VHH binders against Interferon-induced very large GTPase 1 (GVINP1). Designs and how they scored, part 9

Target 1, 242 residues: Interferon-induced very large GTPase 1 (GVINP1), of Homo sapiens (Human) (q7z2y8r1479to1720)
Amino acid sequence: DKRLFVLSILGLQSSGKSTVLNALFGLQFTVSAGKCTQGAYMQLLKVEETFTEELGFDFVLAVDTEGLRAPEHSNKSKDRDNELVTFVIGLANLTLINIFGENPSEMQDILQIVVQAFLRMKQVKIFPSCLFVHQNVGEATATDQTMDGRRRLEQKLDEMAAIAAEQEQCLDVTCFSDVIRFDVNTHVYYFAHLWDGNPPMAPPNPRYSHNVQQLKSRILMTATQESRGNIMKISDVKSRVQ

## First folded at step 25 (VHH)

Design c21 (from n2 with E104S)
Fold by ESMFold2, look of step 25:
Structure c21 (fold): chain B 242 residues (1-242), chain A 121 residues (1-121)
Amino acid sequence: as target 1 above (242 residues)
Amino acid sequence: QVQLVETGGGLVQPGGSLRLSCTASGFEFSYYGMHWVRQAPGKGLEWLSSISKSGGYTSYADSVKGRFTISRDNAKNTLYLQMNSLQPDDTAVYFCARGIFTDSSGRFDYWGQGTQVTVSS
């Protein structure tokens, strides 16, 4: 009878995803330097009872995952990564896709896995939401870079969607927005460097804290919108996984 | 940067009244439930009252129920606490706080600097 909003974060190992999740909710997930974390970690956050009727949920389940494509595990990681991503996206009401830096190969790899997983969810009529968090974006050219970055991300997502749709014979899918509700201008969040300079001796970047607050507000807005539509009870989450 | 700034504290005689204000910035105030808490000298934090994001739901600790009223004005990004029938044991630093969760992540994720309320003859 309790209503559950499930939030997951996906990303490569050492991409700062656990740090973002900790900053969003004050959770003390263990971070691992350069090593693959073990499996998925879940924390249950109880909503203050005064707020539950207006928010539309009683709990948030925060899911932090083992990093995708760890450098020391690349020979055996693709089947494991695909299974983990499919599970996490299928479980969550909202999934944060964490991208660190501007390495095109790493970006392509995570996007390919994610788009395929969302297409599979569409095929079984499960409609999770996503937001992209693109960390470590330069400040001096932020407007031009983020506009160019949004165009390139949208193009890559559309390319991945078209390829996946061809493979799955989904005639009604030609772009990523056909797979899930997505607007590259409102569903992509750019984060400044965590430190104002080069870590570890640089001071904390106050713009990172501002980016976190913007994302947190969007997550709450999304959760409230989802709760009026398709929010799950705990028993429904178990059924979805099966 | 999230900021919460309390004002309206001061010295008041027993039986008197004060109204505290808390001005919020750095986040979308209307998306968050808010709280008042206090810390008396030499004691831990005491939760006093909570208000939902629209103001439609409120709750109070037994120690202040009937004497204190929480309210908010989302157009002004301001939280209020009307305190009536003040007694010497209401002397404390009063904080406004933001938070939606009550579990091991903490009840409150941001705090104001506090405002001193002193009730004495």
Scores: ipSAE 0.523, ipTM 0.826, lowest interface PAE 1.3, mean pLDDT 77
Fold by OpenDDE, fold request of step 26:
Structure c21 (fold): chain B 242 residues (1-242), chain A 121 residues (1-121)
Amino acid sequence: as target 1 above (242 residues)
Amino acid sequence: QVQLVETGGGLVQPGGSLRLSCTASGFEFSYYGMHWVRQAPGKGLEWLSSISKSGGYTSYADSVKGRFTISRDNAKNTLYLQMNSLQPDDTAVYFCARGIFTDSSGRFDYWGQGTQVTVSS
């Protein structure tokens, strides 16, 4: 029975989530302009045998998901999104929450769904980890803008947590950190634009590559840490999906 | 950017020894297992050795087992390959490579420019 680390990514349609996964692990999830992933796609990665003992897992299951709040989907899309998010978060050891841009409305939508899902997991004593990937953050990552951005995100997460807590009648939840282990300073990664300039002629942005490496390191660290505790076995995953 | 720079190659006589070094930058070296691979003229890439992130676990190809030793210094971001009892068939360009997965499409995600090792009388 092989040990499995499950990594998933969630985000709105066309938020660049598949691109992030591809960049992280050299995966081949479909990235197309105007098209969104349908459902959930999974790729199984076998870890080098020499490394499995120290890492604590034998495989990584990368899960790409359908973009949330896709315009193509009718009102039935909300329920579907909620189910999908709950499923993905429940399946994963670590979920990447991908946010593109600074649209408050879009951010609220994704955060609300995600926070609610995490709260539900907490209620059933499932404690997955999450990292936020915030893309399209201007080059002026002036320490100040990043700090402000983090504060805003934290505030929004706390608001969503409070709302979710009321809805789920969870009296012990007042902030997002009550729902899941979260530090806005260490669990949020800001990504530069993929391209240095305007596509299609723009070269790849070196900063993006750097950001990917940083995130990858964090993922590996998290995976190693999580594996020391309750490691998911392939058999467990099969049972959860069934 | 992720960079791997191999050094230490050269010309050596059969039975001689060389020590290759690989200096890593652009990523957290201590989080990654590393590999040595080589490519001889007209041949494909050959895996030689792997070492876990801490150095606690190593593996070797049969072709180099007992002759080559992989090691690392995480404080220096450096990977090493001690090559003893070199033979003419060890002549190749040697690469250090990063890679976590054994997937055929991406076993190694980064490698250097390589260093030439020539074993000749």
Scores: ipSAE 0.875, ipTM 0.958, lowest interface PAE 0.4, mean pLDDT 91

Design c24 (from n2 with E104K)
Fold by OpenDDE, last read:
Structure c24 (fold): chain B 242 residues (1-242), chain A 121 residues (1-121)
Amino acid sequence: as target 1 above (242 residues)
Amino acid sequence: QVQLVETGGGLVQPGGSLRLSCTASGFEFSYYGMHWVRQAPGKGLEWLSSISKSGGYTSYADSVKGRFTISRDNAKNTLYLQMNSLQPDDTAVYFCARGIFTDKSGRFDYWGQGTQVTVSS
């Protein structure tokens, strides 16, 4: 029975989720804006045998998900999204929350769903981890913007946590860090644009590559840490999916 | 940017020894297992050895087992390959490579430019 680390990614439609996963691990998820990921697509990665003892897992299951708030599912979209997010978060050891841009409305929608899902997991004593990936962050005021951005994100998460807590009658939750282990300074990664300029002639942005490496390191660290505890077995995956 | 730079290659007589070095930059070296691979003329890429992130675990191909030793110094971001009892069939370009997974298409995600090792009388 092999040890499995499950990495998932969530985000709005066309937010670049698949691209992030592909960049992280050389995966082949569909990145085309015209082809929406349907449901969840999974790739199983076998870890080098020489490394499994120190890492604590034998496989990584990467889970790409359909974009949230997809126009194709307009009427049933909220419930479906909630179910999907809950499922994916519940399945994963670590979930990447991908945010594209700074649209407050879009951010609110995804954060609300995500926070609620994490709260639900907490209630059933499941404690998955998450990292936020904030894409399309401008270069110029990186430090100030990042600080302000982090503050705003934290505030929004706390607001969503409060709302979710009220809805779920969780009196002990007042902020997002009460829901899961979270530090806005260490759990949020800002990504530059993928390209330095306008495709198709634009070269890859070195900053993006750097951001990917940083995130990858964090993922590996998290995976190693999580594996020291109750690691998921392949046989357990079936039970969680039910 | 992720960079791997191999050094230490050269011309050596059969039975001789070489020590290859690979200097890593652009990523957290200590978080990654590393590999040595080689490519001989007219042949495909051959895996030689792997070492875990801490250096606590190593593996070797049968072709080099007992002759080659992989090691690393994380403080120096350097990977090593001690090659003893070199034979003419060890002639190849040697690469250090990064990779966590054994996937068919992506066992190694980064590798250097390589260093030429020539074993000849």
Scores: ipSAE 0.871, ipTM 0.956, lowest interface PAE 0.4, mean pLDDT 91
Fold by ESMFold2, fold request of step 26:
Formats: C-alpha cells, sequence, structure tokens
Structure c24 (fold): chain B 242 residues (1-242), chain A 121 residues (1-121)
C-alpha cells in the first residue's frame, strides 16, 4: 500500500561517503540507522504527504555500507565482499558508487566487483540504476568542463564489463552500457574538495555545495521516474540511539 | 549555492492583504516541493503551507486555511504566498523553505533570510 524508493551507497573507507550522505539527507545518518545485515545500515525517510502523488513514492530507504575493504587473499573473503555488493545493488533502485579522486584505476578491484554485480542483476532480470560520484577532484573537473575523466571511467567500465561477460559467458555484453542503462555524461558526478585549502584555516569550498545540489536533483529525478516500491516495511526498523 | 530570497513584506492594516515572493536559485526549482513558515516575536517556527513541485497539490495549517494561498511559477523560479484577511497575530518573519521529508530533524534543508510582515492599526 505504501511505495518505497531504495537508495544505496557503496564506496571504500575514507572516500568521503559519510560527508555526502550528510549533505544529501541533512541528518546524522549513522545515529538512527538500523542494521539489516553485516556491513549494511538502513534508515527510513518519510516523504511529505503533499508531495507523494507527484513523486510516486511515500518513503525512501537509505542503505549505507561500512566501507568496502580491499580484496583478501582467500576466495571466502572475496566471496563475502561479492555477496555484500550484490545484495546492496540488488536491493536498491539506485546505487551511488563513491570513488575518491579522478582516476578510476585507484579503485579498479572494487569497480570490477561492482560491474560483476550489475551483470548478475541483468542475468536475473533485475535492472537497478547507478550513478558514479568522484570525491575530492580538481576544480576544472569539478566544474565538469572536460570529458577526459568521464571517458577514462567509461573505458575502464567497458573493459570490466568485457571481462565479466567472458567470465559469465554472456555473449551479448561487450561494454558497460550493455549491462545497465548508462550515459557517462549524465550518470557521473565530480565533487570538488570539501575545503578550499587545509583545515582548520581553510574556508568551505563552494563548488562542493554546488556538486551536491546537482546530485540531489539527479537522485530526485531518477526516483520520480523509477517509482517501483509497492510494499512498505513497517516496524522492522530499530533505532541505535540509547 | 542554494539561495532563497523572500520579498514583499511590510506594514499592513488589519483585514488587509499582502503577497510574498520567494526567488530560488542554485538548484532545479521545478524538481522540489516548497513550503512557507513563519516565526512570530517570541515564538517558535510555525509551518503554514506546502506546495508540490508542479503546483498541483497544496496543504495548509489550520491557522491560515482559507486566508492564505500558496502558488508557484516554475518558469520564474518563484514561490508565492497570497495572504488575505490579515490580523495582528499574523505579525511575523516569513520564510520560504525547501524540504522533501517530514522527519523533524530533516524537514527543511534550506530556507531564506525571511521577510518581515507587520499587521497593525
Amino acid sequence: as target 1 above (242 residues)
Amino acid sequence: QVQLVETGGGLVQPGGSLRLSCTASGFEFSYYGMHWVRQAPGKGLEWLSSISKSGGYTSYADSVKGRFTISRDNAKNTLYLQMNSLQPDDTAVYFCARGIFTDKSGRFDYWGQGTQVTVSS
């Protein structure tokens, strides 16, 4: 009876994920989050009733992960990371992939896991969306004045899609856009440094605030277009506040 | 940089009318529902009205229902509040605000500096 939009965020520790979550929701996200599985936290946000008919959902479920770890030596540890990423991506209508810096090669192993998770979702007829968010990039990149960073990410994603397709024997997949609906121009966001200089003397960077607004607007637009939630999960959320 | 700038306040006699405007910049105005709130001298914040992103749905607090009308013009990035039958207890600073969620701690993520409305004989 209640419609639910699920938003999740994935990223490595210290990638700026918590700062973005606070900026997106305006709350101390981790204070009231409920744990639904090891490594994942959830918070339910109620939409203002006046807006629900035009938005197409009544609630947003925000899913945060404890930062992903570098792959371990054992297949068992790597399988656990794969399971968490697959679960989070499969649960969400929209997943944010949070990356520190401009160069995607710094996160190549994690991006491979993410691309494989999306391919697995395609194989089971689940079609989640994603946005890529690069944190702490230079001002030129943060103003989105060049395509260089976008093309580098697209090249890496295409390479990873081809590798995943070979491993899963999916002959119909040659690039990342074959795995999910993806447009490198509209699904990739670059955030400037939070501070203009080094704390404590540095002023806040106004470009970071602008980048947050661009992302919030895309999330809201995506949520409105993908109103898929039909079942409200009532009374299962536990507060962690003493 | 998100900015909300209220204008149109002033002094008005009891029974009079006033129209407030709020000009928005720094975000896609047409993607967001909007609100009007006020703060009377010595009082806390009082929610007055909300309007959906297209303007198709509105809601009002009981204290202003029938006297105030919220509207918006997305082409001008502007939110309006038409206030009729004003009384001295409507004297307050009026703010426009943005917010999607009803949770108390996250209801309004941005609001303006406010505009003073004074109703007196």
Scores: ipSAE 0.575, ipTM 0.861, lowest interface PAE 1.3, mean pLDDT 76
Fold by OpenDDE, fold request of step 26:
Structure c24 (fold): chain B 242 residues (1-242), chain A 121 residues (1-121)
Amino acid sequence: as target 1 above (242 residues)
Amino acid sequence: QVQLVETGGGLVQPGGSLRLSCTASGFEFSYYGMHWVRQAPGKGLEWLSSISKSGGYTSYADSVKGRFTISRDNAKNTLYLQMNSLQPDDTAVYFCARGIFTDKSGRFDYWGQGTQVTVSS
């Protein structure tokens, strides 16, 4: 029975989710500006045999998901999104929450859904990890702006946690860190734009590549750590998906 | 940017020894298993050896087993390949490569420019 680390990504439609996954692991998820990924797409990656003992897993299952709040699904969209997010978070050891831009309303929507899903997982004693990927947030190098951004995000997450707690009647939850292990300083990654300038003539942004490498390192670290405690077996995944 | 720079290649007589080095930058070296591969003229890429992130586990191709030794110094971000008992058929460009996965994503995601090893009398 092979050991599996499940990595998933969530985010709004056209937020660059597939691009991030592709960049991280050389995957071939379809990146389209106009076509919404329907459902969840999975790619199984076999780990080099020489490395499996130290990493603690034999395979990585990368899960790309349909963009949330897709206009095409406007009428059934909320319930479907909630179900999808809950499913994906429940399946994954680590979920990347991809946020594009600084639109407060969009950010609130995705955070609300995500926080609620994590709270539900907590209630059933599932404790997945998450990392936030915040794309297109100004010069990520401006320490002050980044700090302010982190504070804002944390505040919003705490607000959503409080709301979710009320809805789910969880009296012991007052902030997001009560829902899952979370540190805004270590669990949030800011990504530069993929392109240095305006496409199609803009060159690739070297900062994006750097950001990808940083995130990849974090994912590997997390995967190694998670594998020491709760190793998901392929058989377990099959049972969860069925 | 991720960079791998191989050094230590050269001309050596049959039966001689060389030690290759690969200096890594642009990523957390200690988090990645590493590989040595080579490409001889007119031939495809040949895997030689792999080493886990801590160095605790190693593997070798049959063609180099017993002659080559892979090692690493994570503090120096350096990968090594000790090559002993070199033969003319070991003549190739040698590359260090990063890679975690063996299947659909590609076995190696980064490699250097390589270093030429020539074994000749």
Scores: ipSAE 0.873, ipTM 0.957, lowest interface PAE 0.4, mean pLDDT 91
Fold by ESMFold2, last read:
Structure c24 (fold): chain B 242 residues (1-242), chain A 121 residues (1-121)
Amino acid sequence: as target 1 above (242 residues)
Amino acid sequence: QVQLVETGGGLVQPGGSLRLSCTASGFEFSYYGMHWVRQAPGKGLEWLSSISKSGGYTSYADSVKGRFTISRDNAKNTLYLQMNSLQPDDTAVYFCARGIFTDKSGRFDYWGQGTQVTVSS
């Protein structure tokens, strides 16, 4: 009946996910979001009917998570994070991977989890799309600087894919692009600092707003392309969560 | 920065015509459907018309249907509103707006400063 585009966002706790969601769609998950059983929150956005024929969908389902590395129980928290990420990636047409700052340990943690989840999706023949949002990189507008960052991220993803392939006994995987359709030059969006200076006295950074517009346009283009290849219905989404 | 700049407002006599323009910058204009909205003094916002990203689909409020025509030129990043048979109750500030989702949700995420249209003898 009604066509649905499912967009999810994943990231570490306190990584600026809500700021990105609010900037993209004006979403406030503390009041309007419905909670899913596995720590995921969903909000349904209705598309203006004048636009639905050309966009190819009638609704967007925005899926947010409580954030990875919940400290409730060390053993159960790791298993819960893996299950939550698998659920969210398996549900979505497009998943945004939100990375904040340059902390190597936090970056490796989220990359390992999401690469494992995408590999598991490949094994069950689910092929979602993925974009990376890397926030608070100093000179995100400098082309040479972002090219270096893209190369380092690609190397990290390839390393995580090789590790995951060994763990999952998947011998046909040697790099991340073997796991999912991915091009580090077109699937990674670098966001400038939200504030121009030290908050709370700093004004909003105009470059952050420009980065949001670039990402929003890419999400729309991706959603339209997916609709030309197939049309997802609410019933199709229900079957994918099984 | 996302900018929407309306031009073409002014004073017209009842029954006259006026063409508004809205120049867009700071985003990929051809990816977005667009709207015209107006606000009379002391009144709330009134949605007037919407146009899909290619211009292939349009819609109009009953109050302007048959009198107003929305159009766009994606090569010039410009949205237009041709207004015919203007009446005094069309007097308002006219805004172009961007938004993918329904106006009931308050999801116009950008609009301009507006242009004044005054219909009077």
Scores: ipSAE 0.606, ipTM 0.868, lowest interface PAE 1.2, mean pLDDT 78
Fold by OpenDDE, fold request of step 26:
Structure c24 (fold): chain B 242 residues (1-242), chain A 121 residues (1-121)
Amino acid sequence: as target 1 above (242 residues)
Amino acid sequence: QVQLVETGGGLVQPGGSLRLSCTASGFEFSYYGMHWVRQAPGKGLEWLSSISKSGGYTSYADSVKGRFTISRDNAKNTLYLQMNSLQPDDTAVYFCARGIFTDKSGRFDYWGQGTQVTVSS
């Protein structure tokens, strides 16, 4: 029974989530806006045998998901999204929450669903981790914008946590950090634009590459830490999917 | 950007020794297992050795086992390959490579420009 670290990513349709996964691990998830991934797509990555003892896992299961709030599923979209998010978060040791841009409405929708899912996991004594990836962050005001951005994100998460707590009758939850271990300063990664300028003539943005490496390091650190506890086995995954 | 820079190559006589170094930058070196690989003229890429992120675990190809030693200094972001009892067949460009996963998943995601090792009388 091999040890498995499950990494998943969630985000709105066309938010660049597949691109992030591909960049992280050299994967080949479909990136095109036109090909809506239905459900969840999984890739199993085998870890080098020499590294498995120190890492604490034998495989990484990368899970890409369909974009949330897809227009094609408008009437049943909310329930389906909720189910999908709950499933993905429940399955994963670590979930990347991918946010593109600064649209407050879109952010609110995603955060609400995600926070609710994490709260549900807490209720059943599942404690997955999450990292936020906020893409499309401009270069010019990176430091100030990031501080303000973090503050805003934290406030929104806390707000959503309070709402979810009320809905689920969880009196002990007042903020997002009560739902899961979370620090806005260490659990949020801001990504630059993929391209330095406007495609198709724009070169790749070195900053994006740097951001990917930072995130990858964090993922590896998290994976190693999580593996010191109750690591998920392949057999456990089968039981959770059924 | 991720960079790996190999140094220490050169011309050596059969039976001689060389120590290769690889300096890493642009990523958290201590989080990654590392590899040495080589490519001889007209031949494909050959894996030589791997070392875990802390250096606690190592592996070697049969072709270099007992002669080569992989090590690392995470404080210096440096990977080493001590090569002893060098033979003419060891002539190749040697590369430092980063990678966590096996071949099916992309065994190596980054490598340097390499350093030339020539073993000749």
Scores: ipSAE 0.870, ipTM 0.956, lowest interface PAE 0.4, mean pLDDT 91

